# Ledger of designs, part 5: miniprotein binders against q9f7q9

Target 1, 364 residues: q9f7q9
Amino acid sequence: MSKKIYIGAMTGTSHDAIDISFLSIGTKIHLEYFHSIKFPKSLRLKVKKLIENNESSLSDLGTINKEIGFLFSKSINEAIGFSKIKKSSIECVAISGQTIRHEINKRFPFSMQIGDPNIVAKETGLLVVSDFRNMHIALGGEGAPLVPEFHNQLFYKARNPRIILNIGGISNYSFVKNRNDIWGTDVGPGNAILDAYCSDFLQIPFDKNGAIAAKGKVDHIELGRLLQNNFFKRKCPKSTGKELFNIKILSKKFLKKKAEDILCTLVEFSAKSIINSIHKNGHNNCDIVICGGGAHNKYLVKRISEMASNDIVLSSDLGHDVFAIESMAFAWMGYKRVSNEALIVQTSSKNVKGLLGSITKSKL

## First folded at step 3 (miniprotein)

Design g8
Fold by ESMFold2-Fast, scan of step 3:
Structure g8 (fold): chain B 364 residues (1-364), chain A 98 residues (1-98)
Amino acid sequence: as target 1 above (364 residues)
Amino acid sequence: MGDKSIVVLFETDDKETLRRIFDEVMELAYEMGYEVWVTIDGNKLVVIVELDSPEEAEKFAKELEEIAKKLGAKVIVKELSDPEELRKLAEELLKEYE
């Protein structure tokens, strides 16, 4: 028996990693192998500069695009090498790229991911699927989140409505009630600002278990200011990115406070953004399944649980690795694209169907 | 004398200009040591500043007018001398996000 394998590769959730999932797809979706490789710090700092600055040189952009392409290529080839999966069984690799801009509320909306798919196709020898977000936008969507239809496939259970909450750099959730009713939205910050503060001011990648934040006190003035952001006034479904939710959104006066208080306030900002969105959309009576890197921030999970009236479980409690879900979603979207099957795109008026993803192939 | 507060309304159809005004207002408030409330409603940005000094309130209002002039936005400045009126405005803004 030779199962067809679909690979999804993406920048990881709340840790500096490339996450790679290998799926077989039949009557059910199976995760055959999951691999995580550390994102090099020097390259991550170059990416951070692109995200945080209003402008960069075209030469820097072109160079970093190639560097990210080689990083994806090496990570994918390493994962294949460590897997027990025969390369000839692999149908495609779907790559997220690294998002550096996501700007939707404007005349010509766009989303920009870097990581040259030509390099990935050449270095892996595989068919590459990339750039899912810009077709989503062209069809009238927000470009994000892409994961709600996959969440529906993975987590739907008859007579048990669920919220699937992904806490990545940005938090998003899917409302899973009916198999054919696909709905999800970005809600605001996840770990992006927390991790940026830890990296920039504490020289650590993230606040493990939220241990530092748990010792602090909320700055209610800064929290109130942060929650006034225009993004929170927009109607769902909506999307956002790290170009909005980054360290620069914080006041310089707030940044002079002790680390425990800053991180405590940022945890509260993420938790309140999440719960307020769920309540505003009328989804307050559903169980919450948490995935993404934020699932490992025990203090953040505690704060969400204290604000929610519903049961909270981690996706790992349901047999799905919290770090694997997003890369699994990309593998599944690669499968849909290669199979010439449409994905559902949420728009402001109605859902539409479309083929998401650009195909790059280095050889016949 | 009671505390002196100002409300500054910036209006422009250019969302990028509104974002730049937001950033400059927040940076200016930090440089001056002021804590401010900011909200955006469509094509309008509202800045509420509570200051203990009438002189500092006047200085800040002039700096905000200069930002608007530099970035091409319409600006309206209103001084509030009633702390209860300010508290009601702040509470209305907080209710939107709670």
Scores: ipSAE 0.000, ipTM 0.102, lowest interface PAE 25.2, mean pLDDT 81

Design j1
Fold by ESMFold2-Fast, scan of step 3:
Structure j1 (fold): chain B 364 residues (1-364), chain A 80 residues (1-80)
Amino acid sequence: as target 1 above (364 residues)
Amino acid sequence: MSTYKITFETDDPETLRRILDQVWEMAYELGLDVYVVIDGNTLRVTIHLPSREEADRFIERVQELSQEYGFQVRVTITEE
């Protein structure tokens, strides 16, 4: 009897890539294979325009939705080929889609991911699970973060409460104290503004190891202004996105400073947002496990460590690739959906249970 | 366009929720993006409008609806 495999495909976890995890799930969760595929620059620019513009053509949206679907399909098929995993053992692929909007603080809250699951199902021949966020919202949740229950499954340790800090474009953390006591929140910016500045002004994808930021000085006036954002006044659990935390929040005067000073200030903004959120929620004095692309920004990790009360480790120090965790979470959520097992949704009042994800298949 | 921060304060949580519903409905009808935060007994609304006169009209509409439905609310406004 071969083991059953669940695939998760995620954008936004690593720089300019689609991350694909293959999980087997038995008594323990095991990562069988991890693969990253570069996101084409031309398509990234089209996505960036959708995120940054208030108005977009519906025809452009529909076209890009199909292009992203084909990108996921090609990436998944390539990963299967390299994995040497028998396709017949694969139960499903769960896709994150590419988030274009995440708007929760309004009368009709919604989250929009593109990447047509019909294209993915047709091109891969697999059962596809997609659109986890809108059911989460319908059940009274914030649509994000989706990872807290997976973090509890992966990182729970008796008598050792810990924070699992995911530094993606947006930073989020899970508080893992008791098994099945699920709690997590978005905290603010991660790498999104840092990477946007590098791409837009320096013509590089990101600040490798935070080396440029490490040479600079914090602009305390701009930092103070940024930390006054209304998002930070909301109670946790809460969610946000790149539609709020992007290059447009920076002042014109600040953008005239040296690149080193700008990046140093943006690192401080992310680090202080993270630590302030942890302290405000009373989760200080817990060990912090860092995952996501920001784990590779050595200067950012150093600044967080200097502000934190307890030890900081990377998820890789615990045997889990920092880039793989979020795509692993999607694979696990796909497993839950096809198993007809409910996920826990945090709401403003209490946790509820629900089936997250829409199923698409092209074949019987 | 100017940014206006409008604060609605009441001692009654039900009144706060009703004011929030009115703010959401008005913003939707007018095609306006608003950012709201509930902070204890206050609802803080951030809105972009062409003039202070339009911000005052927005407040007046909330006050008119509050009178119609029997809400009691204190209002403050700041401009950025």
Scores: ipSAE 0.000, ipTM 0.211, lowest interface PAE 18.6, mean pLDDT 85

Design j2
Fold by ESMFold2-Fast, scan of step 3:
Structure j2 (fold): chain B 364 residues (1-364), chain A 80 residues (1-80)
Amino acid sequence: as target 1 above (364 residues)
Amino acid sequence: MSTYKITFETDDPETLRRIYDQVFEMAWELGLDVTVTIDGNTLRVTIHLPSREEADRFIERVQELSQEYGFQVRVTITEE
C-alpha cells in the first residue's frame, strides 16, 4: 500500500486481549483493518496478581514486562501478516502497555504500564510510541482518559452534543459539544469487578450478555457502601484504575450471596456510577454513544438505558466497531506524536498542550 | 509437535464477535492456552498444546459450534 498507516495496540482489561487497529489518516480517519488477540491464560493470571497485590517482586515485574513486550511484538507482527498491508507503509505502532498501577490523588502521582517498547521496536522493526500517560500527568493531567480528543475527532457533530461512553474495565466518557473543546473523565467501574468475580468464583471469564446478573436481585446495602467510595466525591475530570476497583473492595459477607445477586449488584454499581457522573456534571440532555467491551453486556446496557433519560446507541450503529475505538485512539495518538503535533491535556485549572508519548526505535 | 489452526468465516461481524467469546470460554473451561484473532470476516484460532488428546477435545467442541451455527459460519481446521 502507498497509504501511510498508523497502528495502535491496546490491552483490554475486561477480556485480557490485545486490540490492534490500522488507521490511514487523510481528509478523514479511516480504519483499514482491526485485529484482536487474546492473552495466554498463564500470562493473564500473572498480570492479575500484579494488579491486585500491594506488594510485588521487582524481579517478577521485570520479567513480566519483557513477556508482555514479546506478546505485543508477536501480536503486531501477526496482525501485519493478516492485514496484507505492506510493512513499508507503516509509520509507527503506538502501544498502550498493560497498566499495573494508576495512582493520581497523592503527592507524587504516577501511572505504570508494562510491555517493554525496546522489545517491540526490535522484534517488529517499527518505530514505537509508548508511555502516553506519564507525560499527561507531568503536564498536570490525570493520565486518563486519553480518548476524549480522539472521540471529538470521530464523533463531533455541529449542534448535536454527545456523550461517548467507553465501558472497559473502568468506565469513562467524553463530552463532545464543540470541535476544539476537549473534555472527558473516568467514571468508576466498568467490567473489571464483574469479570474478576466471574473468573475467581465461577471459573468463567465473564458473564455473557449479563445473563447471570439478570436473574439476580440488587443488594442495596452493599451497593450503598460501594457508592460511598471517596473516588465518587472527587470533581471531574478525574481518573482511576483496577488497583482501586477490584474484587478486594467487596465485603466478605456480600461474597457469600448467590452469584446472580452478586453480579446483579455489580452491574447496578457500574450503571449507577455512570449515570450519576453524567447527571452530576450536567450532561443529561445528550445522546449517549456506547463503546468498549461492556457494550456487549446486554443487561448492563439495559440498566444504563433504564436510568438514562436520553437516547442510547452503540458506536457500531454509527459505523464504528465497539471493540476498535480505543485501539484506534492509540493509532491516532501515535500519528500525532510522529507528526510532532500536540495533544490537549485537561488539568485541574485549564487545558494545556503537550507532546504525549515516548519514541523507541531499533534502527535508523 | 503439531500446531492446530482453526478458521471461522462469516459475513456477520456480530456473529464473529460471538464466536470469539465462545472460543475464549471453551479454552478457559478446558484449561488451554489459545491465540484467537479476528481479521475482517475471519476468526483464527491457534492452539498451544503439548498433547494431541487435548487438541482433539478442543476440536470436538469446535465441531459442535460449527453444527450450532450451520451455514452461517464456514469452519476450516488445519494441522501444521
Scores: ipSAE 0.000, ipTM 0.349, lowest interface PAE 14.0, mean pLDDT 84

Design j3
Fold by ESMFold2-Fast, scan of step 3:
Formats: sequence, C-alpha cells, structure tokens
Structure j3 (fold): chain B 364 residues (1-364), chain A 80 residues (1-80)
Amino acid sequence: as target 1 above (364 residues)
Amino acid sequence: MSTYKITFETDDPETLERIYDQVWEMAWELGLDVRVAIDGNTLRVTIHLPSREEADRFIERVQELSQEYGFQVRVTITEE
C-alpha cells in the first residue's frame, strides 16, 4: 500500500555537499524528501588533487574510489534515517559518483566517476544504479548532460517553450518545447572556477550572493582569452567538465588582480558563455528557468538577465527547490533503469534509446 | 560496541556550525558513523563506537573541543 520510493544521490554541487532526493513516481513525479549532507573537507581536498593533477597514482585512485563509496553510503543511510521513509519501500538508489575526468574529443572517449557502487550496495543494503555516463557514450552520446529528459518530464508545458538552465559547477541547459523532443547541452563554466578561487585565495567556500564580484570590474583581456577556448567552438549538443574548467585555466597575471575584479570577470565568463550558447542555438525567444547552486548567486543571475532578452525565473518560483533538481534527475533515472525503460541519448546524427546505468546489489 | 549521545549547547549559531564541521570531519577521519542534528541552540551527535580504542580516541577529541571552546559551549556526553 505504500508508494515506491527512488533515491538519487548527487555530488559536485557548488555548495560542496551531497544532495539526496527521494521520489515517488506515478502519474506525476513527487519529491517526498530532500536532504543535503556536507562533503568532508579532507576528502574534498584529495578529490580536488585528482581533478587538477595531470597524473595520479593508481593506488591513490583506488583508495579514494572506496572512500567516496563510503561517503555516499553514510550520506544515504543518514538521509533515510531523517526521512521517516520506510526502508522497505525503497526500490533503488541512483548515484552520480564524483566525476574526476570527462574526455570526449578523442579516439576512445570516456567519463570517470568514482564512488564504488559495491560499497554503496553492501553498506545500504539497497539496489544501486551507477555509471550512467559510459553507456551514454557507448551509444554515441557525449555522456553529459544527463538531465534534459528529466527536465522535459518536470517542466514541459503545452504552448510554453522553455530553457531549463542548470548552473552547477558546469552550466548546462535543456530546451523544452515538445514532450518527446529531448535536447540539451553543456555550456561551459558555472560556479566551479568561482568557488575554487574563493576557497583557494579567500578562504571562503563561495561568494555569497555574488557580493564581492558585484564590486569589481571585468578584465576584458582575460575574458576574451577565456572565451577563445576550443570548447566554445564545438557544435552543440556537447559536454565538458572540471578537468577543463578549473583554477588552472586562469593566467598568472590575472590572478594578481584584486579579488573583486577576478570574481567579476569569472561571473561575466559564466554569464556570457550561457547567453552566447543560447543565441548560437537559436533559442533566444524562450523563457529561462534557472536551477542549481548558481541560482543563489544574485549577481550572476542579474548579469544573465541583463544579457538575455528572455524572461527569467528560478525553479523555486515554480515550486522546485533549485538544489534538488539534479538529485531528483538521478532518482528518476534510477527508476527508469529498474523499470527496464530506455532513456533518450542525443548523438551527432540522431537520438537513440538505451538503458543507462549499471545495477549492483549485495544480496537477493 | 556502545552508543554515545553528545550534546553541544551554545547561544552562537556560527559557533554551532563550526562545531558541526569539526565533529563531522573528526568522525570521517576516524572512520566512525555519526548522526549530527542542530536543534535550536543545540548540536546533537549520536555515534556508535565499535571498539574501546575508537571510543577513547573519539571521546578524547570531543573533550579537546570542549576545552578549546571553554565557556562558549556546554558539552554533555552520555553512554547508552
């Protein structure tokens, strides 16, 4: 008699947390519970070194993969405890893993998420769905973004075409016009470089409301250099990651400027990347719904609004917590996988259907 | 082995958040499972400690935190 529950666990958000959504799915998708758990600082520093370094020990990679698995397990069990949801009603947990590499433009494209699903399955006792990106790539996709079909399920409205803009570490958007036409793309940086600068140089986790950035001036020379990156020349749909968009992309000369100017320039870089992509793809006349951690950067949202000719709202204005959307998407993808239902994969030629996600369970 | 309930009480919400961070990080470093909740001016920690060695190490670290914060924070430790 109780509803079936699907859990999504997502890491890599701008507020440095693990976000956990509990969905019931019937004729409508309903968020039953949302819980956010802090990512331990010591483990985050190990992950940051894996992402930023060109080379890493296989031993370190294996060890950190297990540590991230235990972090997901601990976070999921804590969320279940606080949720008041009966564990026996939970059908699966879908985990994002922690992305450390995403390399598509090469002979053997791959995406690497760590967080051992065997640890998660054993420690939670739940059926685990993981590794959505490598099957997406195997089917001819770019492994990212994964959220467009979920955005379509959540935000589709007849005669109201929308852009659903997710500002995470990386920014991506979905174009929602027809219920069955699934389209989305990564745009470029979201909060990743902004947050890395704040952490590394200012000893704060992020620029609250973009207040520091708002006091600065754009360095148009550095902005122009950053916007010349080959990623921006690629045709959409496309994908990227923090291995490309991180603090090391910034010039040493630029890093000598005052914090206000650096953050102002990085906000402009994210905003201009977003708007240029929307314009390039011909989506200029659609309303924009913003979600993800970047929705709380008021200065970033202001800059996007000033560049856009579109009406802009936050997903929270539509009743959906801006931090919950990504973890809800993983819960929904877990539901699709255990239901043996295909997801739509965008390719360079045509959309195909495929089963995304690997299933791991420790017991019958 | 034993379940411990630790309560940190302070009138300063910022201090409460710092203690949350310190307790969570400490438990992570020691490989221990904790449940941490903020209830008004109180941080409640529930921890299951599998061995006496791990219990001693964790309780010692909690007592060090109590000493560092002094009169800013009231700390209560109870064993179930």
Scores: ipSAE 0.000, ipTM 0.415, lowest interface PAE 12.0, mean pLDDT 86

Design j4
Fold by ESMFold2-Fast, scan of step 3:
Parts: C-alpha cells; structure tokens; sequence
Structure j4 (fold): chain B 364 residues (1-364), chain A 80 residues (1-80)
C-alpha cells in the first residue's frame, strides 16, 4: 500500500509564482515534495488590470478564469511529474485560486478567486477542492487568514507560546498557545508595496536582503501618515489585501525621495505594523517564527527583531521551508475537506466550525 | 581568487527573474560576492571564487533549487 498524498496549489504572494506542496498526513504532517513554477508575465498583467480597474468586461473575467484554470492544471501536472509520486496515491488537490476582489466591510461581504476548478479537475483527473473563503465568510468569518489552524497543527509546542508570522505581500500572524485555541489575523503590509516600488521604479523584482533600504533613512512624516490608516484601528481578527496596500497609498511628495529612503520607510511601515499589532493584542513575550518571502529580507527581519521582545527564528530553522508553508496549508485544508472534518472559523463573537471548500470531480 | 562567468538562458522572462532571485539568495547564504545582469534572454552572473570546484558546487545548488522551484534553464560557465 502507498501512502495518501494531498496537494496544495497556491499563487505566490511574495514572488509571482505558483507554489505546490505534496503532503502525507499520519501522526505527523510531512512535506513529501515542494515545487514552484513561474506565473507567466502576460497573464499576471491581465490579472493586475482586472484587480486595478473599477470595471472590467464579464467576457474578460470569464476568459481569464479559464486561463488561470489551465495554468493551475499545467503547474500541478508538471509538479506531479517532477515529484515521481504515483498519481493513484493522490487523494485531492486544493487550489487557492487567484484573488481579484476581497470586500468584507459591507452589507454583503464577498471574496472572489478565479481559476476554474472544472478545468483543473478535467486536466489533472484529480478531485479538486476550491473556494475556501466564501464559506468562511458565510459562517461569519472574514475569509482570511485561512492558515491559523494549520499553523497550530504544525507549530504547537506545550508551554511555548508562539507567533507564526507570515510575511507575504500582506503580513498575517497566528497566535499558537493552546491546541484548540485557534487565533490569527492580517496585520497590514508585508512585501507588496516594497516589491511594487522596486518593480515600477527600479526595474528589479525586489530589494535583495533589504540592502537598498538599509542605506536609507525613515521619513517619519510619511510613516506616521501611513500608520493612521483606518485598517489599523479595526479590532482583530481582521483581513485585508493588495486592494488597500499598494503603491497608490503613497503620497506623490514621498515618491520624489531617494529610493533608499523610500524603501527604508516602507520596511519600517511593515515592521511597525507587525509589532504594533502583536503588542495591541497582548501577544508580547512570545517566540516569533517567520515564514513567507519576507523571511529572506534580512533588513526587515532585523528591524522586526529590534522592536520585538523575544528572539526571532525562521520556519526553516524548525525544518519547514519558508516558501512552502502556505501551499502546505492548502493541502492540509483539502485533506480536512475530503475527510469531512470541520475547520475552525473565527468570528466577531465566537469561533464556529464549518466545512470549508467546494469539491469538483470530472470522473467517478 | 578567480572570476567565473555563469550564463543562465531561458525564453521566459518570469523564469529569468526567478533565477536571478535564487542566485542572489544563494550567494547571500554562502557569503559570496556576485554581480548579476540581465542581457536579453540571458542572466549573466559574475562571481569571485577560489576554485572551479566551488563554481561547480554553486551551479549544482542552482540546478537543485531550479528543479525544486520548477525552473527550466540552460547553464554555461567560463573561467577567466
């Protein structure tokens, strides 16, 4: 008998890729294989246009939804080929989809991911789990973050409270203290504004190790203005996205400064947002485990460490690839869905349990 | 120290950017001085290493990471 494998496929928020994790789940969660594949630039530009425009044609939405479905399918099939894992041992693939809207503070909250699961099911021949966020919202949650329960499963340690800090485009953290006490929140920007500035103004994908930022000086006026955003005044748990934290939040005057000063200020904005959130929630005096692409920004990690009370470690120091954690979470959520096991949903009043994810099959 | 020039070639600009990111990460982790430029469909890496053996190990690590992250690359190395 072969062991059962669960696949998670996620659009990377830190490096414009599709990240694919293969999990076996027994007494422990084990990452069998991790694969990352480029997200084609032409398709990323179509997605960016869709996200940034107030209006888009329904035909464009439908077409891009199919294109993303084929991209997931190709990426999953390629990953299976490289993994050398027998397809017959795969129980499901859970897909994140590509988020184009996330609007929670309104009468009818919703979250919209594209990537047609029917295409994925047909092209891979696998059972597909998708659309975790809309059931989360229907049950009274914010649709994000989805990772806190997985972080609890992976990182819980008796008598050692931990903060699991994911620095993607958006930063989020989970507070891991007790096995069944699931808590997490988005905190604000991670790499999204930093990377957008590098791409748009410097023609580089990111600030390697924060080397440019490290040479600059903080603009305390702009930093103060950015930290006054209404999002930071909301009670946790809360969610946000790139529709709020993008380059357009920056003042025109600030954008005339030296690149070093701009990036230095944006690092401080991310670090301060993270630490302020931890402190306001009373989660001081906890070890911080960092994952996500921001773990590789040494200057950002240094600034967080200087503001934090306790030592910081990377998830890689604990045996878990910093880039793999989020796609592993999707694989695990797929496992929960096909097992008919409920996930914990944080609400404004109390945690509830629900089956998250929609199942699509092309075959019996 | 010898100067080694390593060329990564791909027909996909996204893959080229990903290779660039990985090369810089690895150089940083290994404490190596590296200079990287993009020239058309190629990424040119100039690295200062004490031996060809170390250059070969650097390339092996890039190929391992490329397989892990799904890159398709052509690699050429020249010692100067």
Amino acid sequence: as target 1 above (364 residues)
Amino acid sequence: MSTYKITFETDDPETLERIWEQVLEMAFELGLDVYVIIDGNTLRVTIHLPSREEADRFIERVQELSQEYGFQVRVTITEE
Scores: ipSAE 0.000, ipTM 0.089, lowest interface PAE 26.0, mean pLDDT 82

Design k1
Fold by ESMFold2-Fast, scan of step 3:
Structure k1 (fold): chain B 364 residues (1-364), chain A 82 residues (1-82)
Amino acid sequence: as target 1 above (364 residues)
Amino acid sequence: MSDETVRIEITAPSEEALKEFLERLKELAEKYGVKVEVKVEGDTVEIRVEVSDPEQLREAYEKIFELAWELGLEVYVVVEEK
């Protein structure tokens, strides 16, 4: 019998790419192929403006939703071609969509991802699983993070409690102690503000290895102001996004400082947000496994290590590509949905089980 | 030349957009030394790209895709292997 393959397609926030993972799932989860495709700059700028301005015509929104659908479709088809995997062995593709808004602390909480799954289903000919976050919210969850149960499947070790820290545009972590004890939370900014500053003010995509930040000095006044944000006072598990953590939170006075000092302060902001969250939740006696694009910011990793009491390793040191884990999680969630297996949803009271994801097919 | 090909179908909203796309595609092909075959049928263009290895094919596709998106063209990609 041929292996059944599940595809996950994830838009990255820190590296301007679409990441695509191909999983086979048996006794073990195995990554068969990983492919990364650059997000077109013109479309990325349209999305960035939509997120930052929090306003658009319905016509523009509808158009961008279709454009993102075609982007996912083309990226998936390209990845299948390069993978040499037979299309007939593919059970589904799970797509993250592009998040443009996430609002939980209101009467009608919601999360909005664009990328029309009808376009993806038609253009790939595959069964598509999408919209994991709104069912998570409907069941009493925060809609994010979605990865804690997958982290538990991938990283659990008996008698070895672990923190699995994902540093994307936003940072989140999973606490992995017992197989049936699923817990994770968003903690605050990851690379989103760092990368936005680099793009907007330095005309570079990011600070390679944190080399610019490493030469600077922390602005403790701005750092203290940033850390007083009401989000950090909320109890975990909690969620956030780029609608809160973006360049607009920075003061105009702070933006007049040297680039080295600004980036140094923003690295410290991310690092302290992460470590403060871990400590406040009582998870300070666990080893930390870092994944996501921030794992390649050597200065950020160094600062986290200096603040942490325990050993820090990268997920790549454990055999898992730091860029692949989120798209692998979507592939695994697609597998769970097509298998009619429930995922665990963290709520403000008790964890509940539910089927996450909407199924779209273009053909019988 | 190569065992790897990609077929790209593009639908343009106007003849002006199509003309600009084809002119800039020719410039990109010359700059990166990639063989490109083009077939035009009304507002739809089929582009076939041939390279010696999969990494070059990926890079060529990325540049063509970015160009099409910049000019507002609808793009469909099919990867074909010989």
Scores: ipSAE 0.000, ipTM 0.251, lowest interface PAE 17.3, mean pLDDT 83

Design k2
Fold by ESMFold2-Fast, scan of step 3:
Structure k2 (fold): chain B 364 residues (1-364), chain A 82 residues (1-82)
Amino acid sequence: as target 1 above (364 residues)
Amino acid sequence: MSDETVRIEITAPSEEALKEFLERLKELAEKYGVKVEVKVEGDTVEIRVEVSDPEQLREALYKIWELAYELGLEVTVTVEEK
């Protein structure tokens, strides 16, 4: 009768939103409902300062952790209300939390997401799954990207190797060729620097359709400098974050240029990073499926298409909302955790299986 | 009837976006038959929505968030029950 429902709630890096997906999982994965809620400005500024500063008080960290927990709770409860889905049919909610640090290339690698799952469990009354990244790291993984196995489940097609390219704040892609052969990597910047420039300098949240960037000219000197970053020299699979790819990477001279030229250069930086990564890994003869907020930047998609040797489609052309894929992946990972089923973790030597995610319940 | 009031606080990135939002909000309120009170102060707006039917409230709020997202507005919603 009623399907079992799994919820994924993720902070969207492309549009500073909370994306919420409701999945039913039987013989196939089905998206029952998708909802996106804007992150409140005052709380977003607190999070931004926490991410940008090398030090913060423990009291501030604890307080913001609780505030994010309440934000997730309110957003989840509102989405349930809009979904018309019976709360009794919901098995769990998997939350991404808000990433404030991701530091892998060091003696004690870690990833830190805030958003207290105890608050979420209490306020929603649901079983909560959280903290997927630290077990992934403990098992020898990079903590990111987490989506490659989900991409394999959703997009695998016999005799048709695919690249599933997620353009969030950071770009990542999965190579989908064989079932259970799980491979994915972070690429570099997606929309994070573009959106930060728009917000900080133009007082707009993003460049709609890349319309401003499309009028500009590439600064090839700045582009060449940006592409020399040591991250691009690392072997895949690898991970990165906003701690590296943020507005501070840009030179002061470059920031004096016209907005059109700056945004045009940043689009080119993202597009070339993506295509160079695909080429370096030998995946240049595969279909490319684009998802994430960057799929709506028509100029960025055009530039990627012009650099690619094959045809590019959006995940929406295949029946999957471009904004929903990442939160769907969290819902699916929640499903795997509550089903006591292991996920595949990529390491430098071999794939390992592990139970990802911590469970929090307020009630029996 | 259920007496529910929702307070919505909005911060707009531009005067143009705010005006467009308010115009389309009026259209949505008329379409869904809900009462809307608007108070504007600079780039911030407080909206109070009153409905007797919780189902209509959910549909109206969904459309308001969809519109705010399209226009790049920051929205905070608070539900107040009497």
Scores: ipSAE 0.000, ipTM 0.149, lowest interface PAE 19.9, mean pLDDT 82

Design k3
Fold by ESMFold2-Fast, scan of step 3:
Structure k3 (fold): chain B 364 residues (1-364), chain A 82 residues (1-82)
Amino acid sequence: as target 1 above (364 residues)
Amino acid sequence: MSDETVRIEITAPSEEALKEFLERLKELAEKYGVKVEVKVEGDTVEIRVEVSDPEQLREALEKIWELAYELGLEVIVAVEEK
């Protein structure tokens, strides 16, 4: 008999790829297959405009929501084809959607993901789980990060407290000390500003290995200005997004500098944000496990290592693909939702439990 | 029509720098059609910026950050929006 499979399909705040993980879940979590599909440049530019502008037409929003739904559908079907996993063994697909807004520090906090789950359900024929963040917010949470409970399941080790640092477009970390004691927070920028600069000014998707940044020098005045952002003064757990950490946060004068110096400064901004957050929260005595796309930026990892007093390893050194962790988390959350099992939501006062995710299906 | 209010707090290294900042801030507000209200609270200055166009507000904020940087002012508290 075949194992039950749960799919997670995720695009990050950097929206450079759709990552798709296939999990089987028993006494332990097992990654059966991982596939990454390129986000089409034309659609990526439309999404970028939605993220950077505070206004768009409702017609454009509705249209792009449908286009993203078709992109998820095509990507999921393609991944299933390449996986050679029988479709009949798949219980659900959990989709992240594409985040275009995440606004928490306001009277009516909200998070907005696009990618119509009705299209995904119809085109794949699968049960779809979506919209995890708005229920998280409704229950008193920040809507992000969603991964701390999954990190606890995957990385807990007796008498070895550790930090699981995810460097996506936005950086976040989980503090894993006790089984089922769930804690995590967004830190600030990860790769989002770095990748936006590379795409917009250098016509490359990212700075491979941080090779360009490694040749530059830090602009300590711009760095100091960037680090004084009010977000860094908020108490943890907290969340943020690309509407705060994007190319527009940079001064026009700074953008006239050499590419090497700009990228060097942005790497330092991400690295210092990470280390400052860890120290502010009193987690300075723990080993750091790095995952997410930033794990492949060798210069960024080097700078974090030089600032940290902790041992640093990549999640791949522990047998977990650095690119797969977030999409695995969505697959696991889909599993929890279809099993009618509550997830833990961190709030400003205490952790609560709730069912996260909305179910959509096109057939019985 | 969207309506936005943004608050930022800035600490100046000297009274001379603060005076220069406030005068140039008025020039920017006039040039870009942005409403700016200033409140002095101890050693910090709270700046409230209002405009009906969110994109114009973003551009105005970027110019305010640049002006503070040019004059050596420390930004202590950043953007807060509706």
Scores: ipSAE 0.000, ipTM 0.091, lowest interface PAE 24.0, mean pLDDT 83

